# Designs tried in a protein design chat: VHH binders against Protein AAR2 homolog. Part 7

Target 1, 357 residues: Protein AAR2 homolog, of Caenorhabditis elegans (q09305)
Amino acid sequence: MGGALPPEIVDYMYRNGAFLLFLGFPQASEFGIDYKSWKTGEKFMGLKMIPPGVHFVYCSIKSAPRIGFFHNFKAGEILVKKWNTESETFEDEEVPTDQISEKKRQLKNMDSSLAPYPYENYRSWYGLTDFITADTVERIHPILGRITSQAELVSLETEFMENAEKEHKDSHFRNRVDRENPVRTRFTDQHGLPIMKIREGYEIRFQDIPPLTVSQNRVGIEYSDRLYRLLRALGGDWKQLLAEMQIAFVCFLQGQVFEGFEQWKRIIHLMSCCPNSLGSEKELFMSFIRVLFFQLKECPTDFFVDIVSRDNFLTTTLSMLFANVRDSAHAGDDLKKKTAQFKQYLTNQFKWDFNCD

## First folded at step 1 (VHH)

Design c15 (framework vhh_7n9e_1)
Fold by ESMFold2-Fast, scan of step 1:
Structure c15 (fold): chain B 357 residues (1-357), chain A 120 residues (1-120)
Amino acid sequence: as target 1 above (357 residues)
Amino acid sequence: DVQLVESGGGLVQAGGSLRLSCAASGFTFSNYWMYWGRQAPGKGREWVSGISTGGDTTAYASSVKGRFTISRDNAKNTLYLQMNNLKPEDTALYYCAKPLYGDIYGMDVWGQGTQVTVSS
């Protein structure tokens, strides 16, 4: 490919694509969808020709943190968001069914104010998001309907007290609060510092995966029971685990959300420490390797070296994965071949050394 | 699994004709736009032609417009490219391609290709 798209194809994209109206957003501010972001012009009012499916939209004003959202667009859909200058965030505006035709007429009058979806990178976007479904988005998206790059933190004690005050009208709750007063020492970590968490409603609702362990390579680590528990929490649907990995990566890469980076690492670590599951969960592990390959391949060079490669996490953790698959009595030849090819790709492209034992 | 298998290539004299076929399986062929692309030796892939789900809309690269005709048979899950008045510059490996969704956004699957060589 490399030739300009013919007018017939552009017309088809316009008629069958979705629209995003993003009204009142400041000029000279960052706006992005999927792989591409830009500074808005004075007449910017949104996007046209959005392919049906899941996309990630994000924005920021001046040096403020990015905010964004995932949305599963339908063919011909018109999604309306309004920027609120006072709160510095966006709000949803429903388009009643009986007004759809009127809105489509209005869109023709504002076509020059709508940026086209950057379709040049759509194949790459699909490769990063092909396990994500509308159900995945609904399960994981923050209750407040937006993902923030710098989440608002609150101490565990403060949150507990706020919840107690808000629910004091419930006489039953009063009894619970009195019972829980002795647990006050649970509000500090092992160093006596307040335990911090993301304020309620702002958190991305990722699955609860145990924190990374500070263990040596080749300590007899086996987390298959943790994997089975996680899969059960996902209704037995292993594709939802990979969908969550993809959401975490997009939040990290495009949303600049550190919690996404942490969840992405926790999933990779868990998958690298399950030698007893390599046979029974073969399709999951095969697909996991593919997902991770695309993520590492598509990561921008500057972002990759500055963030992903600096903590030795991938070389250490993937060394465990590669050894576990190589030495497995249960992993089939197809998984062993795919894993060896992936190891060779990483060695050739990034000069990583996985022979650390 | 989605498969696209091209056939009909070969060696032909300039000014001659060839008809390429692409047999599709593993997806609902009638729900997708389909494309032909080509890759000449030492060059990147070049888009050649596209056809809508029902065959009512077709599009062509300027270099082949008027000489090539794309068509499809949804009952046989087959895509065709009729190539007339072939030029040496048309020498390339020809691929058919399936888009990601039921329309034209991005290419999801490319076949292995069929070689077309045009002599002077």
Scores: ipSAE 0.000, ipTM 0.418, lowest interface PAE 10.5, mean pLDDT 80

Design c16 (framework vhh_7n9e_1)
Fold by ESMFold2-Fast, scan of step 1:
Structure c16 (fold): chain B 357 residues (1-357), chain A 121 residues (1-121)
Amino acid sequence: as target 1 above (357 residues)
Amino acid sequence: DVQLVESGGGLVQAGGSLRLSCAASGFTFSSYAMYWGRQAPGKGREWVSGIDSGGGSTAYASSVKGRFTISRDNAKNTLYLQMNNLKPEDTALYYCARGWEYLGSDSFDYWGQGTQVTVSS
């Protein structure tokens, strides 16, 4: 049992593994990929033997909030990222193809400076990301090419003035904007506090899913129309909804992004409130339960005690899912069996009680 | 602990055949559906084939149907994939998986490490 990697996998990684060259990143700083993070050494210049597919890279300097990005690595790809020490983030300028070609010639000389991908955790990572594609990353990733755990917030007033200035190059732009924008814009909430939003270009571009309705009872909840509208927005591709769920989960678990946690909860709640779709969207619901199974398997036990259990979100929402599937005239026996097995797994693993709901 | 170990991969010419094996341990093999999946270079993973706990029901991806045959020997705790008329597009890392789901699903409980299959033209 256990031991060294099989020769076939070593050969596969040697021929098909990708590279990340991370130039100028300071030593003794946090760097991570997928499941593993560590403090960088003096000679650290990146990673080797990265499996083809989607990965999440992240880093942190001097205990600052994490920043990172998703990238779909192609076989043999060399991705070059440069660190800007002054701004303490990634350089905005893309690395030219000729520089990448030069780095490719230097790879053999850099081998001792490249950390190997932590392959021992790859199966777990695959279970969290197998619906994510290059198209998913392109659709959802922030325009500025990075995900920040504590994204900069700006007031609506500041954003309005910045956008107005971009539209007008006149030295009197403020007087012109006031005259040319006759419709009043509200900049404060009901408590007189500034209305805040994530700075343009930093937002993760999630689908607009209605927020949780805490005051709404389970009786009469039917969101199949909302699900179909969402699937239409995704071009009819239900796999993209699960891919978004996977991105949201990785963003909160590895990226420490609050917006990811909120989107993850919204997707789970939506899927738990669609009894009329259980037959017509069988493949989606079967795959949804699988995705959620792997996500919950990877959550630390303390996560449920310290965060989830206080609000009782998962036990309450999944009780709705289990009741809806159990009582459905639309769900087939295979979906009912899978859902019952999932309920049993959660009861055994986390000691959650769904029988009192 | 659950362990799945694949073998039988290698380099083969287009039109050739290979037989993959997966040795299972750490669980009651005869009680679980078993699957073969693959990950091709530059592509995502795909489900290839599934077989129920008793071996009486099998399912295949459309790309391999008629060319591949899945089978199992519950007495030996071993899963097999017979691959005939191999094509260059069958080049991939092949892995076996244990499932608690119905056949035809790409959902897996546990995976093996995989065995590389390379088909030259």
Scores: ipSAE 0.000, ipTM 0.207, lowest interface PAE 15.6, mean pLDDT 78

Design d01 (framework vhh_8dlx_2)
Fold by ESMFold2-Fast, scan of step 1:
Parts: sequence; C-alpha cells; structure tokens
Structure d01 (fold): chain B 357 residues (1-357), chain A 118 residues (1-118)
Amino acid sequence: as target 1 above (357 residues)
Amino acid sequence: EVQLVESGGGVVQPGRSLRLSCAASGFTFSSYAMHWVRQAPGKGLEWIGNIYYSGSTFYNPSLKSLVTISRDDSTNTLYLQMNSLRAEDTAIYYCARYDFETGYFDYWGKGTLVTVSS
C-alpha cells in the first residue's frame, strides 16, 4: 500500500467530495485544512474534493493569531463561509436545498479557483481524528462557531456590567418581578487582581478535568473515581473521551490553541493514574494507547525538546502509566503487551527514560 | 490473536446477489476501519471499499453501484453485499484491518472464493 491512487479514485473523490466556499478571503494570507496550509492566490475561493468526515479549517492574516473551525462534511456538501475584513473573521451563509444543483454548476465553472484537498496526508489525518464524530464537534465547538488561537478574555466585572446593561435594556415586566435575590459577584482574586475568563461563546466546551498537581510524581495516585465521573458526564461513551483527546490535540497542533494543549495533558495524566480501572475499562485503555502512539509519532522532535521536555510532563506521566500497567493485577495480558511495546517504541525512537520514581 | 474470517462465498449465477461476512476477533472491532479487497485469478489486488468506525463508507468507483459495505459492531461482523454479479467478479474476497498508525493493512483474512458462472 502507499502508492498513487488510481485516476478513477481521484475522479470519485471529486464527484463525491465536499466543497468549501470561503468568499472574500485576502490573497497572500495563510489558509489551511488538516495537515496542510498555504498562502492564498488572487483567485482563491475555497476547497474541493474534501473527503466525507471531520476536518479542521484554519486561517490567519499576516502574523495575526489563527482562527478556525471543525466541520463534519457530508458527501457532496457545499459549505459557504464569508470573510469580513472589518471584524477579521468569517460568517456562515446557508445554501437553500433548491439551489444546490445551481451552486454545483457554478462550482464547476470556478474549478480553477478551488484548491484540492491535500489527499496525500489523509491517512495521517484519519489516524488523528477517527474517534471524532459530528456529535463530538457539536458538544465541544464554541457556540460562536470559531476557534481562536489567542483567547478572547474578559474580566468578570466587565462581563457583569455588560450583562446588567443588557438586562436593563432588554428585560420586560416579568423578568424584573421574577428576580428576588440577585447573587453577589466577586470581581478580584485573593491578590486583588481582576478575575479573567474566556468571553461567553468563545470557549471550547471541554469537559472539566482537574488541573495537574505536584502530587502527580507520587507513587500510589489513584483517580479511577474521577475517570468514572467523567465517563458518566459523557453518557457512558468512552469513545467520546478519546474524541475529546483528539480534538484537544488538533486544536493545539494545527490551531495553535494553548487550552487544547492543557486539556490534552489533563486527559493523559488522568488516564495514567487509574490502576484500578485497567481491567473494567480495557477497551478504553487499549484505544487510548493507540491514539497517543499516533499523536506522539506526529509530534516533531523539536516540539518534545522545546515544549514537552521543559515541564517533563510526558516522561513523568507515562512512567506512571507504564508502571501502573506492568504492576497491575487487573490489566489483561493484551493491554500489558501493547503497553510494553509502546514503551519500547518511545525508548528506541526518542531515547526517553521512563524509570522515574 | 487477531483473526479475520471471511464466509459466504460460493458459486452464483450471473445477475444474482451475494452477501459476504467477515467475523473479527482478538481486537476492539468497533475502533477500526475495515476494508474489502479482491483478487481475480492471475490478477493483482483490487480495492472494493471501506467502512470507518463511524459507519461512513467509500467505494471503488467501478463498483459503487454494485456493492454495499456495512458493519455490526455488536457481533464484530463486517459485510459486503454484492448485486448484479458478472463473470468478471469471480475472485477471492478478503477483509482487511486498516492500521492507521502505519497507514497499511496489518491483518488480512484468508479469503473466500466467489465464482460467477452459469
């Protein structure tokens, strides 16, 4: 496998692939999908031959922070986005069902203005995103329909004042009568600094996982109760946890989103500290190692040295995972074998030492 | 321990339909993309199509109107439905597991022979 696709397959992708019209986007600006980005030409109007499934689209003007979105494309779908030069963002445009055939004819006439999906990297993209579904995107994606690499922050005081003004202007008689006791809001932390939060609608709606602590280096840490609570929040669907791990990774790697990197680390840490669930959640742990292996294969060595190595996160956390699986009375032979092979791969490829106590 | 076992092959008359099955064991079937591939006597491998864990399918354009791939994750079974069979559909049919880590097929069944003849 790995040879060039037959012309018939390429033709099938064109006929059954999806289209993205990205209208009014400036030339000589960065535009990307999945593994590839490029500088737009004067004729750029979007993408063609997008395989069905989940993709991540992103862009930036000059040196501005990246802005992007996830979308689950259907075969033959036409998605339309319009760039707004004043707000420096994109907006959705709906295509009525009775106009689809006319839009498809227009797209054929615009073929030279549509860049083809970079199919040479699709196998790698599929490996990074195979747990992500339309439901995952709907659950996690920001309400405002875009993911920004630089957080849109607002102080609690500013948000409170904006909301109070909105309520005063928009409230009808009933709303005023129904407010018996307004909750008092605190605006500063213990050091007197403004409490900051991501502006409403801009937040990536990740699951609430406790932040990393210094105690992660201690033997005997057990977080299976936290894992079970998280799985319940996901409706018992462990595949959605791995889908979230994949979304977090893509947000970090392609979207340059710091919160994605933090959520990815929190998931890895949680999974590495659950010795008591290695038997009952065998399928989850087997798939987790597979997902992580592929993600680490895609990280450049400079990333490991300059970012990951700085906090020793992966070597410390994975040392705990490897010890927990090796020493488990609950883990099956399949999981122990797969984990040992993964440890050996990382030791051989990256020269990492996982015997930290 | 990973095993893929195809079944349902045999001799069928031109124009008839046939459904092949592939029973998977030794791995978490629902987490993998699965493919169907065939090999006619004296010819190379011809890709038929695949199904992702999400249920999305992608077919060889020469075969798209003639085949349907489906899966039943509750029984770890992959299916290939073939309609309007022709003599040139005579081949050994294989199911294969796609290893996304390498981008290759890492496990294949032994195949099931389909002979289209009157």
Scores: ipSAE 0.000, ipTM 0.274, lowest interface PAE 14.6, mean pLDDT 79

Design d02 (framework vhh_8dlx_2)
Fold by ESMFold2-Fast, scan of step 1:
Structure d02 (fold): chain B 357 residues (1-357), chain A 119 residues (1-119)
Amino acid sequence: as target 1 above (357 residues)
Amino acid sequence: EVQLVESGGGVVQPGRSLRLSCAASGFTFSDYYMHWVRQAPGKGLEWIGNIYSGGSTFYNPSLKSLVTISRDDSTNTLYLQMNSLRAEDTAIYYCARDTSGYEWAFDYWGKGTLVTVSS
């Protein structure tokens, strides 16, 4: 690669791209979109030339956890976010329809304060997100409009007090509750530790997928039933399952979100334990292998240093996938050949061993 | 270093034909499957088709009667012939090197060449 884009391509992207205004964000802080992040300068006010489609924007200040959001940009769209220094997060600002032309004129005067979208990485980004749609984002994105790398946890006691205070509209409610008596014990586990949960509105709304268990790994028919139930919950749209896999991966890789990593692993494990579905869901399994190939191809080699050990989730789980496809009477020759090619690619690229003891 | 350089774009009138070229360097071109992809104004990427190392082609069904992909391994060049151009064919056109034979399974892309179909 190397070198600048041709002027005619730059003009094309400027005319058809979207804008993000990110007002009031501190200088010398991390800001990123998709594959690229950088430290903001004094004049930073946002982005220009954003390709239409889904993107992930993220930021952090002074070693704070990353916060971000997914957004499906339309051609020529102007999205405005304002940074709130006190809350250390961003807030939406709507652009009235009658002010769009005026905002576009203002953007020309701000051009030097707008960083261009990193076009050189766009194709790789598209390969990681091609199943994600505006509907996917609406379904999964937290209600409060942001994704945080550190889980927004709240104790059951704190949630109870906040809800009771709102209901009574009485800030003295906390002073009337007996915190040293039996009512308090319902907010602690058997070891006396606070019971924690994700704060309402902050949860990433992933589909419920059974967690990894050693005993359940051996029951292929049970996983096929769960796949069918999951697909039914998605309105029969298997593409939304792969879109969710892509959202989970981006949340993990770019957003540094642990819940994304867990959901990504649960989907891979589920897909690897469905021998009875290999024929009836051929297109899903072919596309699943393609999605996973792209995800693993785009990961830095050092990303897998801790995962390459004998406890490597991917080597164990994909060994099950490879065996199930190889031994299936219902999987077609094309799926068997593609799965074998994928196994060979992983062995050659990462030196992973899929032979079980 | 792997490089793919598209050329041949420009302004053409509706109904005319145009041939795009992609010059490849930095790898053994004859060993790789190659793809053409485009992006129209305000739209996502659209796969056009691919050509195998042996010369066999596979096209997007919506475009198969309008395009032809070919290659010249002696000059390391990939071609896209477009006939009966329409306003809807206005797009940035990219060539891409294949990684696994799947649609969209590319590891290297060119910077693109702009085709504008207008009277």
Scores: ipSAE 0.011, ipTM 0.498, lowest interface PAE 9.3, mean pLDDT 79

Design d03 (framework vhh_8dlx_2)
Fold by ESMFold2-Fast, scan of step 1:
Structure d03 (fold): chain B 357 residues (1-357), chain A 119 residues (1-119)
Amino acid sequence: as target 1 above (357 residues)
Amino acid sequence: EVQLVESGGGVVQPGRSLRLSCAASGFTFSSYWMHWVRQAPGKGLEWIGNIYHSGSTFYNPSLKSLVTISRDDSTNTLYLQMNSLRAEDTAIYYCATDLEWYGSDMDYWGKGTLVTVSS
């Protein structure tokens, strides 16, 4: 009755799928794409049959933090990455147009060294990434072309000193900068510890959304002006906001990136605090609930225990969303119905209680 | 166990018609939305249309009257009728339903059936 993929589908994927050559990667090391990771064999040289669209590739050597990248694959594309053992990272290698036919012949000879894309989870992956485009990746991806689970940090004081020394080499520029920046910068937090930030070029270029505080998680907050400013920064393309939410989610779920988790929470909180926008941004809110549904379906059960034990973020924030939609004079019946169904799904699936008052 | 099994794909000449089937089991088929989705070479997933238990249908405007979706609740079968096939209709065709997201989205998918339009 069930069983493996039909042979005609496998043949189609082989003929029309993309290839990733990951050359020189060490044996017995972790390599993954999307939902699946495994330890590489002696002959591993990459992947075949990658469906067109966005994917997240990641790896780890000797239990080191994960390092990875997003890429929007085209049908028949051959992407080449070369592992550098000394730097413990990967580098891009272009395939010249006149070498494409030769590379395709080489791929046939290397077939046993190429792992097939884990197609059994592709439909779920589509649900997590369907708003992400090549433009989304270009906008958000770090300048250095890789995403690391352990942030490369630098202190504000060190950054200030490095920048000041650079500017001091030009006395005319230094005098102008000193005049323009009269306000003293704080280098330590309230506990006397250095204030840290991600080193330039390593940051995931998320939109600037204000961080969460306990007071900002109260019923009755209105952030529609913040949402409208954010949409303007995205060129009026609300789909790019959901694409960013999807990038952030994949970064924390698959990439183990803390910054992704924080950005995902900031977006959910913002969307849960905009009662005045529920009518004017109906399509955005309908699609937001759909995106969140698929994300929560994929979250491991132990992540919910951790989230609940840490400030009850999801239950508290979604209680605000549900109350705002229920009580709205501007939300249409379709959004109200869909939101109520989502609340019922979460109550049944996770045993969450949203009746806090 | 929810199962969706597509069939009816194959090689077909341009200008011809083809009907795909999707056999559903493991849920109350007559109560839920059913969807058709496809993936052509060089493209992402493209939603074709859906049908509710009442027979109400909604279609992707770009596909217009070239396709017709129907269902037979007595046999738990969903159909996609395609007319005037062109090379650009070459794709893997998927059947899907939204059991956990009632009336709005796709939650469970079949494995797909390949349609190749060529002379």
Scores: ipSAE 0.006, ipTM 0.346, lowest interface PAE 10.5, mean pLDDT 79

Design d04 (framework vhh_8dlx_2)
Fold by ESMFold2-Fast, scan of step 1:
Order: C-alpha cells, then sequence, then structure tokens
Structure d04 (fold): chain B 357 residues (1-357), chain A 120 residues (1-120)
C-alpha cells in the first residue's frame, strides 16, 4: 500500500526496481510472485518495480502443476523468460550487456503490459526470506532452473533406456529375477511396480537430514551431533540452515512442493531434539524460534484447518522443543522466555495442547 | 495500535557519526527484541542487527565495527549509532519489532523509515 508510506520513500523504492519479462504466457492463467498471485490478462508480459533481492516466481495453467523459480534480482535488472507451449514450461533468455539500453526502451513502450510488484507485502516477504541469500539459491535450486510442484519422476528402466539411446549403443540388458519373488526385477519392486526416482537435474538440492521421528517417549532423544555435522556441511554457517528452512517453507507454501514440506519438518524435528546444544548455539536457536513463529503466523487460516491438526507432526515435535528448552540447565533466560511466549502464542491462536509427555 | 516512528535521518557529511531513534507505542516495549534494517539505493533490504529485551545485541558481520544498537525501555526508544559514515551508508533506515508476543499481532511491524544521505 503506497499510501501508507511518505511519497519520497515510495518514489525511492520504485526507482530502483527490476523487471521480469515473461513472454508468451497464456492469458487467464495463474501467475504469482512472493505473497500474491493473480490470473493473467490478455496484455500480460511480465512484472516491473521488483525490489532488489531474492524473490520466488511461480505460475500454472488450469490443469498443470505449479512451476516456479527463485531469483536474486539486481537493481534495474531485466530478466527474460519465455513460455514454451509444447513443453508447458519456461525457458531462459539472456540479455547481452550491449542490448540493455534497447531493452529498456522496449520496456517503456510496454509499461501498460507490466504488472507492478505488490509492495504492500514486501516487508512480510522479507520476514519469510531474510536468511536466504544468492548463495542459498545457488546451492539448493534445481540444476535445470525450475521448481515443480509435482515431482518429475522417471522409472529406472526408462532412465536406462534413455542413457543407452544417448550413447548410441545397441545395448542388451537382462532383468535379474528374485528367486523368491519372480515379479521383483532390476526395474520392479516386490509387487511388480516400476521403481521410480526423481529425474536428474529436477531435484531440489536440500541437505541430507535423517527422517523425522514421531515418539510420545522423548526421553533420551539427543541429536546435537547430527546438528553439528549438518552445520559443518554448511561451512559452519548456521544462517544457511535457517535459509534452507525458509526455502523449504516457501517451496511448500507458495510452490506447493511436497519435498519442501518434508525438509521443513525434518529441520524442525532436528532443532527440537538438541537439548545439549541450546546454550552453545544460542543465536541459532533464538533465530530459529523467530523464523518458525513468523512462518506459522503467515500460514493462511484454511491451511491450518486442512493441513495442520493437533494430532499431527507440529504438536508432537514442538512439545519436545518446549520441554527441552524449559528443562535445560544451559538455555539462557532470553531463549526460555522467547520459547515460552511462542508456546503461549500457538496455544492461544490455534488451541494446541503442548503438555503431552 | 502498534506504531514505530524513526527519526534522526537527513544529510550528513562523510566521516561524521549519526544516531537514529525509533519511538515505539502500542505494545510493551521492554518485552520485545527490536531490529534495524536498511535499504541503500539499488539494493534490497539489508539487516543491520537486533537487540533483545535483555540488552543482548547481534549484528550483521559486515557492519559490526560501524554500528551500535541500544534501547531505552523507560522512554520506549530504540537507537542506532553509526560511526565513520561513508557514501555507501546512504539508505532508508527502518526499525522493526521482532515476533516475540504470544497474544499480539505485532509481527511485520515496521516503521515508515528515515532517509540518511551521506554527502558533502
Amino acid sequence: as target 1 above (357 residues)
Amino acid sequence: EVQLVESGGGVVQPGRSLRLSCAASGFTFDDYAMHWVRQAPGKGLEWIGNIYYSGSTFYNPSLKSLVTISRDDSTNTLYLQMNSLRAEDTAIYYCAKDLYDSDYYGMDVWGKGTLVTVSS
């Protein structure tokens, strides 16, 4: 809402905006950036006045899964994407440095075809993404430059055949038959179903975190060694762990990506099972509570009704977090107070019960 | 209604020091961590640092030697002290309330900003 800010500040923010040209995208289709999505009009050609920094762009045709990408925009940058109707996805187009002036002239002529960035939500977007950097995007983003809401799966047999064709080899192969189960082969499971994997280059490159554990008996659960190994894998930069948590959440909430939801849960579970590191990693845990608090507050009301229930992962895992911080001899007063306030917020806002042992 | 009002911006000569203030109202100031964030020309938002209700401070490593954050809970005021100002410190400076309260929708509370221009 521009009217909420002094005119000089609004002008200042708008003058340094970036552009996204999204050419050939069908009308009456979903297009979104960050917090907001809308149906495209007949004249839609992209976005203007994008604040410098990391943003998430996404789109979908009525019957297709949502696809998107993260990009770190520079001031005055012109990013060009072209929609490919045959593949139902977008493709990159580079703007050579010597053609930037001509592109800027073209942008002036098509200003009415460019939607402005929704500045009313920019500060909220910053709160959801303040740990994400260009380096975070480079580390995690799929090699092929897009994030799909539905996993691009390929059977082991199809992948083998594609590799054989690519090498122009007349290769023969044999399925190895399990003596005790004849339907189990090199390419099929014990039920005769094809073995599937994510197609190379489509995977979101999240850190390997052990699967989450749901347990009523939390006594003896201690994952500080796992946390330290993860931090070492991130070059000792705990901010990158929270950045990954933020990427995972955005992928899930805006991108509708199941892998993002799973990674988000794994990070929360790991952080909730580290009583021995609450003092040594005080800054990480303080920031973790802030990030999670903001993420849960930003979830739409219908999201909690449909996706989150009091019997699910969050109530069980956060009960462990709250008990571990409360009972810690090493957690300082700041962390204990912040965690108690967060627990009370969730109890009051969502009526969740965290007093389970 | 939660409100944050920054002040102290303006035109400042290179090498000088400047202190920005943020007046808070509509919430129990001494229960919340507070942040400073800036946006320089041609840049996105850049986190400067925060101060917890206890007085503990954490800074952006790139800015740690140049800034000090403090608070006066008796006057509900947050401060940002900047030393040895350079042209690259030209920016809109925002104070923001941290998400800390269990019973209050105070998240995303940002001031309207105050512009600092470092120029002779």
Scores: ipSAE 0.000, ipTM 0.465, lowest interface PAE 11.0, mean pLDDT 79

Design d05 (framework vhh_8dlx_2)
Fold by ESMFold2-Fast, scan of step 1:
Structure d05 (fold): chain B 357 residues (1-357), chain A 120 residues (1-120)
Amino acid sequence: as target 1 above (357 residues)
Amino acid sequence: EVQLVESGGGVVQPGRSLRLSCAASGFTFSSYGMHWVRQAPGKGLEWIGNIYTSGSTFYNPSLKSLVTISRDDSTNTLYLQMNSLRAEDTAIYYCARESYGDWESAFDIWGKGTLVTVSS
């Protein structure tokens, strides 16, 4: 939380904190929560004083890919993870109800082995995650309880054979060869390489963008129908779309997950191509600009040069957003003002050029 | 010096109403959208709602019928009116500023908070 806090506020935060025990994690390895990561010391056994709410925990050994998880912490909760050196991953350890008081006594004796949550950055974390709820995490988080920066892949052919066995069906199959490209088959791409997908249970369960309707205007780019279908898939709760955008961004920035970066871009592109909904979805668009502003503000400068701005995606896509809002007969003055201020911020901060449209 | 100072917290009986104030200084208050955020015992930060420069408001659906946000640009003051207070409304209440035009002032600008305790 920035700056000096009154003692009563500090005491309040301390008394309502949760604990994470991360047992058996190697020394001199990367461990992080939310905004901060560090190299573990010999005595490291976890965290104390975690504010209740949603947090992202991540780690890596040596130069291995990051592995992490989202968790909604409750006041006084004791979450236990045990590192498995052989599998190089963590496992959940449930604390029986009758042992909670004993675990609390153990925590008092381990206080020097528990790192405090980095409160100086808590407000920044809130700004990146304020639409994320426990329900959001449950909907999106991988079934196997972990998010890995390196995708766990399986070939389409292997998946087909496994499914054939499960269905008690004949595994004998005719493999069709593409006449136009003879190396392309049901299980191989245009270059003859196996078609790959994320292994079941390892995927981050992001929403699919709805297909375009036949009735959609082909003269200009207009994706409001896609947006409305996506909102319906989210139960009509537009805040869940922004929550998904925030999960995708955290997966990308802290989790180093490429799928998160791709979902984040898809959402930005969709939101930038909906001129017909700027009036009816004013609150969504106002909040979208706020979310994106905080995300771009919190990115390290090197990320924009090396990852975010390399393909001109943001400058091209946001140019469309700015033109659509500026030229809209439907957008109110509030949205036009906020969008113009956001454009000015990006121009001043990153020296981006949006005059290409 | 950009500053936000919350006031109006204290002990209040269940079922009663309370109005919190946030005094802004060091910036052109009328040019910025403003937010209210709270943290209840045993909970993380919970967004309450925001008010745009026009006076238009948007609320957390869970709280919409129980709260009203307003602003007085002539006195640089943000308000949170709370009605039908329950024990679950016991929390530290923060006001916060947002801006997209001035990146220097866009750094996290929050008040230090005001404590509201709902008890008999």
Scores: ipSAE 0.000, ipTM 0.314, lowest interface PAE 12.5, mean pLDDT 78

Design d06 (framework vhh_8dlx_2)
Fold by ESMFold2-Fast, scan of step 1:
Structure d06 (fold): chain B 357 residues (1-357), chain A 120 residues (1-120)
Amino acid sequence: as target 1 above (357 residues)
Amino acid sequence: EVQLVESGGGVVQPGRSLRLSCAASGFTFSSYDMHWVRQAPGKGLEWIGNIYYSGSTFYNPSLKSLVTISRDDSTNTLYLQMNSLRAEDTAIYYCAAGEYDILTGYLDYWGKGTLVTVSS
């Protein structure tokens, strides 16, 4: 194409877009939104023309761990974040509703300092996040309003001491770990290293799904009871389970968050071990295949070389999914067809082998 | 290079009809399922419908009575006929090419879009 994007499309994006002001962020540092990141220039003050909907913003200083957040932007919204150089984090800056018109006038004067949203990948981003809603973000996002690639960790011993002190001040009724089983509280793992956990308020509030290492990885496993329990915890809204899968994947892929990768794998494993639910939850399973297809399609091929070569999780787990759907009396022809097409895509695109005896 | 170019957008009065076109090049058009998708102000993408390589059509149930999708494989052109336009039909309209259908997520190629504004 020899020309720029059509002017009427650019005008539409500008008129319906949102703004992010990121004040005080250092130059020559990484800043990104969704699919794209770049090194900030001297005049960088934020983003313009952000499409309404959920986006993931992230940044890093001097190759330090990535930090970011999800936000559901409304048309014409102005979101203000201020960088704190001392804490190396960002904080919200309140914009009074009576000053929105004044802020819009200021935005016009700083237009050259605002980078445009990278629209060339917006449709792919929508495909990765179409189940995520404002409710999803509110439910899962850390209380402290930020997601860090390197977890803010505390030792179990330090947490025990902090909780024991709070208990003395009647700050809460009972700490089950510290009070009920004091003689059984262990502060070191099997290798003598301190047991670590994510500091309160920093955790991504994913649903509690049993880890793969606790689950017995055996043929013939049936976890429909776990799926139904999880769906009840989500108010019966199966779309929120897929939204969580999408949050976990974005945290892993864009946020470089280990916990996101673990939750993503737990959801895939759970969905692959529910042969008795394939008929009753047909819409969920059909949409699950679509979500996973988009995730695998849009992930860089070089990224999968490291993951797939070191962790055969996808080939092993999806082999169980394919066998369960193929052998099901309840799956229906539409789900069987979509599953077979997905298996063919993975075989052709990644050369994965799912025909093990 | 795969290219999809939408045309026919513009300002139209409520109650009128409008036909959008999409010119395709760089791939075997007759072998691909084709789709129309739109994005209204302040909203996400909304799938309108598709036409399979076989010529069969499938529409979003909310829009079925208001739209018709057709194709001309001899000219590599996809069409969207819209009738009884309303203010809520104001959107950017995209054509897209997929190997299968929308339920599998196989929307391989997208155009840049054409803006339709319904106003009196």
Scores: ipSAE 0.005, ipTM 0.357, lowest interface PAE 10.8, mean pLDDT 78

